# Miniprotein binders against Mevalonate kinase: the designs that were tried, part 8

Target 1, 378 residues: Mevalonate kinase, of Arabidopsis thaliana (Mouse-ear cress) (p46086)
Amino acid sequence: MEVKARAPGKIILAGEHAVVHGSTAVAAAIDLYTYVTLRFPLPSAENNDRLTLQLKDISLEFSWSLARIKEAIPYDSSTLCRSTPASCSEETLKSIAVLVEEQNLPKEKMWLSSGISTFLWLYTRIIGFNPATVVINSELPYGSGLGSSAALCVALTAALLASSISEKTRGNGWSSLDETNLELLNKWAFEGEKIIHGKPSGIDNTVSAYGNMIKFCSGEITRLQSNMPLRMLITNTRVGRNTKALVSGVSQRAVRHPDAMKSVFNAVDSISKELAAIIQSKDETSVTEKEERIKELMEMNQGLLLSMGVSHSSIEAVILTTVKHKLVSKLTGAGGGGCVLTLLPTGTVVDKVVEELESSGFQCFTALIGGNGAQICY

## First folded at step 14 (miniprotein; from N4 with E11K E15R E91R E107R E114K)

Design d1
Fold by OpenDDE base, look of step 14:
Structure d1 (fold): chain B 378 residues (1-378), chain A 117 residues (1-117)
Amino acid sequence: as target 1 above (378 residues)
Amino acid sequence: TPEEQIEEWLKEGERAKEKGDIEEARYYFSFARKVAEINGDKESEAKAYNELGEVFRKLGRPYDAEFWLAKARRIAKKIGDEKAIAEILQRLAKAYEEMGKTEEAQRLKDEAEKLAS
């Protein structure tokens, strides 16, 4: 039996940093997917006593005997709780860490440890101690801030949950989960994100699970329905960033300049709200006009992010390049590097701008914004 | 090996495409592309980009097709694969037609013909 799942990445459209200070942010799914394929061997097959994880996009394979997993994890198949997501205990996490360490990850790939831990935890909690091969591949560049960890958690959970769904209910092709299963999925994915990030906001997994867009303000997540297509160029600067330092830097600036920074955060809040209103609008306003408004808002938001001190020379280089091509861009996520969003108006071809960006050493993707969430395929 | 994996994915992608499973084709070509990029396999990279372009065209996404095909063209030019360039130009022309950019499409067709002569 084979089950496939995919989950989208995410971007922040507006509200970066300011959201930490109580402003509204808008996040959206992007149609760059993490794929998970779950294969259960036949009882007569060789290796029917192993759990194998294949990360083919990065040429890695991990394998455990089921006996070893059972020995290491302080719970058994009787503790399977697919319907009731729970947090991973510290004890269990330590036990799983031993299993990960036994795989002898290269130092340069140690960043995968939390992902592998999450895999083992989700698998054993949802499936138990059954043999399988799990193939995980992602279109998302890892560590880029495009929600790769959340997409992993969501896609993995989707595949695991889908494996329990009867074949009779299986549709042809890629299909979305129902609302009940999406809720369950999102809860499990959130627990997975906790393993990876400790205290995730839930934004990334929610976007990846449900797709489309969300509004986030002061811990409250609101699902949005986009009524306009958005296409963006995503430019990965390939410059590493320290998100914690950037967030801290903004907070420190807010302490030093409380009134000015309050005004900045308020402006970002207004931008995020207006952006959400435009995207959700069902009025007769032309797509072109809406796009122009969004462009201005993006430009304004980028200026405000610059004022917060979270831009970077690499980001500015991307912006300058896109401006030459009459396009508007803003950073997404924490800044200090990472990814830049460029709105692509209807009818825009990207060959020239992409050529120039890539010649500068950047990586480019085109993406549809606000697409489908988690999907499964049988 | 990464090379063997790329080749396998390219083959599976072609198979999927022939069967009309365009989403499966996307899967295989996407990862062929990704691994080719990581390993510096420019030939496979160009091929994967080319096929991704065609996949997105078949998905009714001509602008995304243009993105990938344009990338394919750039690599194909660098490696001097004239046959690949001609194919890419034809696929680009189709994408441009689907965009309603008929003049640009014709220019691309003309260029492809010149290359084939």
Scores: ipSAE 0.901, ipTM 0.956, lowest interface PAE 0.5, mean pLDDT 94
Fold by ESMFold2, look of step 14:
Structure d1 (fold): chain B 378 residues (1-378), chain A 117 residues (1-117)
Amino acid sequence: as target 1 above (378 residues)
Amino acid sequence: TPEEQIEEWLKEGERAKEKGDIEEARYYFSFARKVAEINGDKESEAKAYNELGEVFRKLGRPYDAEFWLAKARRIAKKIGDEKAIAEILQRLAKAYEEMGKTEEAQRLKDEAEKLAS
């Protein structure tokens, strides 16, 4: 009758921006989730001709008749290929945009339109024209650089794929998908991301689907096996940014200062590789010693990100506050605002630093790094 | 209304907690928290933070419980609700015990006992 799914957000632990220039980046899942609940009505239900999307954490609801959806997007059930992910054509995207426009989204909520479009496309391609109520709630702030769009695509696709499994194990709590279904899930989630972002790298959806950590270099994604727990304070500066402009700025600086920036990118590459090695290490080194090494690498990465021009006064304010508490921080993602990561070594309590950060207007979360990917619950 | 949604989620979270379904409780309390924060409902924020703290403690994550309970404590102090403060301090003490910080836990218990008297 219903199936639930959840998928984690993500952070970039090291290597942002430099990865565009050939360096290695390390990304990790965080245990802040987007949740999707998919409910199919019984045949006896009086309103079994509608697809309803509920974004309950922001008190929004959207509903379409199945007849209207089929009219706008005339797929027949004989062309449904759940096992063969496909890109959304420009023509199909225009048809979906009409369906979204008919919902009369207020101007201040227009930032939701691409996510709703992705929902309609994934649902119609995987399920087709069947009635359902879909509830989406997220612990992740939208647009903060924590992978909220990918977590949405992954959790939604996981729920949609799970609904077609012939034999379901009821009452078993949250379980992971097998590798075959994870691969399919990730490919569909990537296609969903293309609707939202145009040309995603594939990092966010891969980390969200598989969990744990990944290494990314020159278009190649390698899954990592973390052998240590890491705990972070994540501080949302609430400052928006233009990611394309920040990326372009780094490229322009590399053109103007090629030797200096080559050295910067090489240093970041070394930092990312060392960090990946420490996290995967099974040696006798204590967790505390590994944490100190990671702390230093994060501090170095932040200095190099500053030299790339992608920090921001809000990020520096967070860093200054955390330094007063003997903690090390770095921006994560594009920079220019967004989120800041602070390593929380074993034994660290955060009452005082969180109080100071929140009194300055920032939003804080704690999270474990490198945990579960997509999970389902029947 | 946002207030009705928050109230419903707090009730569902409590039901889930009573049934021992701690992950389900996390779900409801997380979204009660989010909506309360968006709408500036400080009383509901404090309730959600307090319950999230207990959820994370039951999940074996006392450091994350400390994070949430400290937030609840700060709001309860501002509104002067000594009964709420005492409850939050007892939960913080349990989290500190689970961290192995027994002296700090005892100080919190002593403070809570003084307020409850």
Scores: ipSAE 0.870, ipTM 0.944, lowest interface PAE 0.6, mean pLDDT 90
Fold by OpenDDE base, last read:
Structure d1 (fold): chain B 378 residues (1-378), chain A 117 residues (1-117)
Amino acid sequence: as target 1 above (378 residues)
Amino acid sequence: TPEEQIEEWLKEGERAKEKGDIEEARYYFSFARKVAEINGDKESEAKAYNELGEVFRKLGRPYDAEFWLAKARRIAKKIGDEKAIAEILQRLAKAYEEMGKTEEAQRLKDEAEKLAS
C-alpha cells in the first residue's frame, strides 16, 4: 500500500517582527511542497522488520529495526491515539534522540536531528511499530524561512493519517482532507513543530495544513479566503541568519526607542490589516488596482522593516535588482538574509530579472500565493 | 548515487508525462532539478528545467513554464546544447502563446527555426 501526501510552504506577506509586539501579520501558503510517500511492505519483503526514512533530495537514508524502536520508545501500539494528539514527553523525546544518534549523522547534518525525531515520534504515535518506507522530499530550501519544518510535519502527518482512512475515495490525483481530518492533522503537526522549535506559534503548520492565507494577531489565528490570485518571485539570498538575534535586536530597539517603535509596529499592523482586506475583498476593483495597492503596502512594510534594523545588504541587493525591473519586493520572515518576496503583476514574465538575480548568486522560485493546503493521493 | 537518482527521476518523470500524470511528472522533475543543482550536473539541470517548463505549461501555468524554460535556456546556452535550445524555444513559444503574447511567441519560433537550420 502506498500513500502520498504533500504540504505547502509558507511566507509572511506582512507583519514580520511587529507581530511579536502585538501587531497583525498575514501569512500565506506557497505551492512549493514537501512530499511524503508512505509505503508499507508486503509481509514477504526483505525489509518487513524495518522502518526506513529516505530523504532522497539530500541523499540520506535512515533505517531502524522495529525491535530497536520498540525497545527504545517507552510506549507501544496500545498507546496509539490517532484521534487524540498529545505532546511528546521529555522522556520519549530522549528515547527517540538515542535512536537518532545511532544513525551517526554527520556533523553538517545535525540540523536534521529534530526532524528525524519528529518523524519517529509521529510515525510511532500514529502508525505504531509497523514496517514501512517513508520517502520525504521537499521543494523548499531548508532553513530559508519558507516553513520547511511545518510542511514536513504537515505532510508527514497527512500521509500517516491517510493511511488509516479506510474510505479510500480513489480520487484521481491530489485531494484535500475534510475539515475534521484537517483539524486533527493540524493538531498533530503542531506537536511535531514543538519537537523542532519548542514553542511554535502554530502559524506555519496552520498555513501548511489549511493553505490559503492566515491572519495572526496576539495568538489568535484567523483563516482568510483569498479572492485574488497572487504570484510572487521568491528569492533566496542564501545568506544565513540568526532569527533569535534579529528578534532580540528588534526588542532591544523597542526598549531604546519605545514611542518610535510603537509607531512602527502600529504602521505595520495597519499595513497587515489593509493587505488582508484587499486580498479578501470581493468588490469590483480591478486586479491591477489591487496589485498596485499591495505593491505600495509592500514597499511601506519593507521600509518599516528596514527601520527595525532587520534588513540586510543581500536583501537590499535583491530589492535594487527588482526595482530595476519595475518590481516591488520585501523581505519575508526574520530578515538578516533569507528570502525576499517580489510581487509579480498579472502578465509579468520573469526571465530577465531572474537571470540577473541568479547571476548574483541568489536562488529564485516562482510561487502561487494562497493555494492548497495539505493534500493526499492514494 | 545522486547521479543515478537523477537519472531515475528523469526517467520516471518522462514515464509519468507520457501517461498524462502531470503532477507525478512534476514531482520527479522537481527533485531531479534540485539534486542536479546541488551536484552541479548542468546537463541534468537543463533537462529537468526544460521538462518542468513543459509540465507547468500542461498544468495551465504558462508563466511558471516560462520561468523554468528560461532557466533551461540559460543553462543550455552555457553548455552549448543547441538541440536543447531549439526545443526550449519551441516550448517557450507555446507558453507565450498561452499567455496571449503572440508577437513574442513568433519571435521565439523564428529563433528556433534559425537554430534548426
Scores: ipSAE 0.904, ipTM 0.957, lowest interface PAE 0.5, mean pLDDT 94

Design d1
Fold by ESMFold2, fold request of step 16:
Structure d1 (fold): chain B 378 residues (1-378), chain A 117 residues (1-117)
Amino acid sequence: as target 1 above (378 residues)
Amino acid sequence: TPEEQIEEWLKEGERAKEKGDIEEARYYFSFARKVAEINGDKESEAKAYNELGEVFRKLGRPYDAEFWLAKARRIAKKIGDEKAIAEILQRLAKAYEEMGKTEEAQRLKDEAEKLAS
């Protein structure tokens, strides 16, 4: 039997950093997906005693005997309950780490360890000790701030839950889980995120699970219904950064300059709220006019992010290049490198700007935002 | 091997296209693209970009088709593969027609015909 799932990455349209200080932020799903394929072997298959994980898009494979997994993560029917998500204990996480270590990850790939740990946790808690081959492929560059860890957790959980749904359809095409299973999916994905990030906010997995857009402020997440398509050029600067240090830097600036930064945070809050209103608007304002308003808000937000100290020379180089092509850009996420969003108004072709950006060493892709969340396919 | 994986996925993508399953084709071509990029296989990159362009055109997304086909064209030009360039230009022309950019589409068709003759 084979079950496929996919889940989108995400971007922050407005409000990153200031949201830590009480402002509103807007996040959206992007139609770049992480895909998970779950295959259960036929009774006669040679590997009926193994769990195999294939990361085919980076040419890695991991395999464990079920006996070894059972030894490290003991089955207990009183604790195995797929309908009631629970946290992975520190002791269990330590045992899982041993299973991952035994796979002898190449040193340059050690960043995968937490994702593999999350895979083992989610699989054993939802499916138990059954043989399978699980294939994971992602269109998202890992570690770039586009929600790759959340998309993994969501897509994986969706596949695992879908294998057990009694109402499953044998038809064609991608479909969503019902609301009850989406809620369960999101709770399991959050537990997976805790293994990878320790203290996730829940924002990334919520956007990935439900799709579309969300507004968040002071820990409160509100789902939005987008009424306009938006197309973005996403430029990966390939510059790594220390997110914790960037967040700390904004807080330090707020301590040194409390009046100025209060005004900056209030301005961002206003920008985010106006953006949310535009994307939900059903009025007769043309798409082109709404795009122009969004361009101005993005430009203002980037200027305020610069005033917070979270831009970077690589980000400014992308912005300078896109300005030459009359396009507006802003950083997304932590800044200090990472990814840059460029709004692509209706009718925009990108050959020239992409050629220039890629010749400078950046990586580009396009995406529609605010689309589907988690989907399954049998 | 990476080369074998790329070839397998390009074949699976083509099979999916023949069945009319464009979403399945997207999956295979997207990951053939990614593995080709990681391994520096420029010829396979161009093939995957070209096929992704056609996938997005068939999904009704000609602007995203333009993104992928333009990338395919740049690599095919660097390699000097005039047959690939001609095919890519014909596909670009179709994307531009779907955008309503008829003058640009005709220019691309004319260029493709010069290379094919």
Scores: ipSAE 0.870, ipTM 0.944, lowest interface PAE 0.7, mean pLDDT 90
Fold by OpenDDE base, fold request of step 16:
Structure d1 (fold): chain B 378 residues (1-378), chain A 117 residues (1-117)
Amino acid sequence: as target 1 above (378 residues)
Amino acid sequence: TPEEQIEEWLKEGERAKEKGDIEEARYYFSFARKVAEINGDKESEAKAYNELGEVFRKLGRPYDAEFWLAKARRIAKKIGDEKAIAEILQRLAKAYEEMGKTEEAQRLKDEAEKLAS
């Protein structure tokens, strides 16, 4: 039996950093997917005693005997709890860490350890101790801030949960999960994100699970329906960043300049709200007019992010390049490097701007904004 | 090896494309592209980009087709693969036609003809 799942990446359209201080943010799915293929061996297969994880896009393979997994992971009656997502205990996490350490990850790939831990945890909690081969490949560049960890958690969970769904529901091609399963999916994915990030907001996994767009404000997530197609150029600066340091830096600036930073956060809040309103609008306003409004809002938001001190010379280089081509860009995520969003108006070809950006050493992607969430294929 | 994996994906992608399973083709070509980029395999990279362009065209996304085909063209020019360039130009022309950019499409066709000659 083979089950496939995919989950989209994520971008923040507006509200970066300010959201930590009570402002509204808008996040959206992008059609760059993490794919998971789950294969259960036939009972007669020779390798019916192993769990194998293959990361083919980075040429890695991990394998455990089921006996070893059972030995390492504490087993109780609540171990298999597909319908009731629960947090991973510290004890279980330590046990899983031993299993990961046994795989002898190279130092340069140690960043994968949390992902592998999450894999082992989700698999054993949802499937148990059955043999399988799991193939995971992602279109998302790792560490880019495009929600790769969330997409992993969502896609993996989707595949694992889908394995329990009756074959009678097998449709042709990619299909979405029902609302009940999406809720369950999102809960599990959130727990997976906790293993990776400790205290995730839930934004990334929610966007990846449900797709489209979300509005986030003060811990409340609202699902949004986009009524306009958006296409963006995503430029990866390939510059590493310390997200914690950037967030801390903004908080410290807010302490030093409380009134000014309050005004900045309020301006971002207004931008996020207006952006959400434009995207959701069903009025007779032309797409072109809406795009122009979004461009101005993006420009304003970028200026405010710059004022927070979270821009970077690499980000500014991308912005300057896109301005030459009459395009508007803003950073997405924490800044300090990472990715830049460029709105692509209807009818825009990107050859020239991409050539220039790539010549500067950046990586470019085109993406549809606000597309499908988690999908499964049987 | 990564090289063997790329070749396998390119083959499977082509097979999927021939069967009309465009989403499956996208999957294979996407990862062929990714691994080729990581390994510096410019030939495979160009091929994967070219095929991704065609995939996105078939998905009714001519602007995304242009993105990938343009990348393919740049690499193909750098490595001197004239045959690949001609094919890419033809595919670009089709994408531009689908965008309603008929003049640019014709220029691309003319350029392709000059290379084939």
Scores: ipSAE 0.898, ipTM 0.954, lowest interface PAE 0.5, mean pLDDT 94
Fold by ESMFold2, last read:
Structure d1 (fold): chain B 378 residues (1-378), chain A 117 residues (1-117)
Amino acid sequence: as target 1 above (378 residues)
Amino acid sequence: TPEEQIEEWLKEGERAKEKGDIEEARYYFSFARKVAEINGDKESEAKAYNELGEVFRKLGRPYDAEFWLAKARRIAKKIGDEKAIAEILQRLAKAYEEMGKTEEAQRLKDEAEKLAS
């Protein structure tokens, strides 16, 4: 009567921004998760006519009567087809927005509205009009470029799909979905991402669903397999940014300086390809030697990102602090704030660098890179 | 209330740890930690960090255990909880031993024993 799912966040290891201009990017799952618990009430609970969403990690709860949901979004049972992912129409989205408005979100929590809308749509489309309590807790900071919206969509969809599996094994710990169900999961998660982002690229939900790493180039996603342990310190600068403006700024610089920027984009492409090759390599090269090569490539990528104009004073402050501790860092994702990745070579303890970063107001996590995708637990 | 939620999750994490379900313990301690941080509950932060450290050590990840235990140590020192500091130092020593850093581990054990006496 209870099923849990979790899905990882992601980072961009190399190639962000340049990928818009034809270069290769490498993205990876991180072992910081969004968790969804789906609980159906006991059959004797005749008075349990509600769908309840609990964001317990931020102390929020939302609840709707099933009758009210059905009144606002009338779906006939013949259109409930979990095996055929569908886009949310503009009309349906407007109806869902009314349901969200009725929960009276304070203005400072309005950023949640698209996620709650996505929850309502995915739930009603996959499960229908059945009572349940859904708990969502996330280790991922919102809006920091670590893929929190995709992890939510993937974990939620995984829980919803898993609730219908006839052969269930309880207490086995976390298990992965098979390839057919991962493909279905990823398609539903992409539809959920459209509600939150409008026109998502598909990178974040794909990395979250399948795990490990992907290579992205010219709209093509290729799944990779990491063959080395990678450990990172992830520093959240707590600085928000306008991703669209940053992307536009790079394009404008490419127009003003076409030859220089073509060389920059080609250099990033080379860095990304070499990173992917090192990480996938099964040869006799020691982990320590691979780590030194990755360190240098990350350093080079950060310099090129700075030349694109997408760094930020907060990012540079993190980099300066980590270099004092002989560590190499680069921004991840859009830049202009967000998160910074710092490679942690084998044997590295982080007490002192973390103390300094956190005393400066930044938020730190450690994470393993390239691990599991979506998982379920009964 | 947030305080009640933290207390409940710390208890659930302990039960999961006693059963040997380390991934479940991670879940509860992670979210006790998050709520404690949001609410500025330093005592609960230190407890959650300390338990996360032990969880990661049991998962075979002593470097991540060090990350969490170092955070617990810094908070416990700030609030002056010598009993907590001694426990955290013993757990740090185990993590350092698993890293092969036996000299550092012994120094931490010695420090912990001085605080307990």
Scores: ipSAE 0.874, ipTM 0.945, lowest interface PAE 0.6, mean pLDDT 90

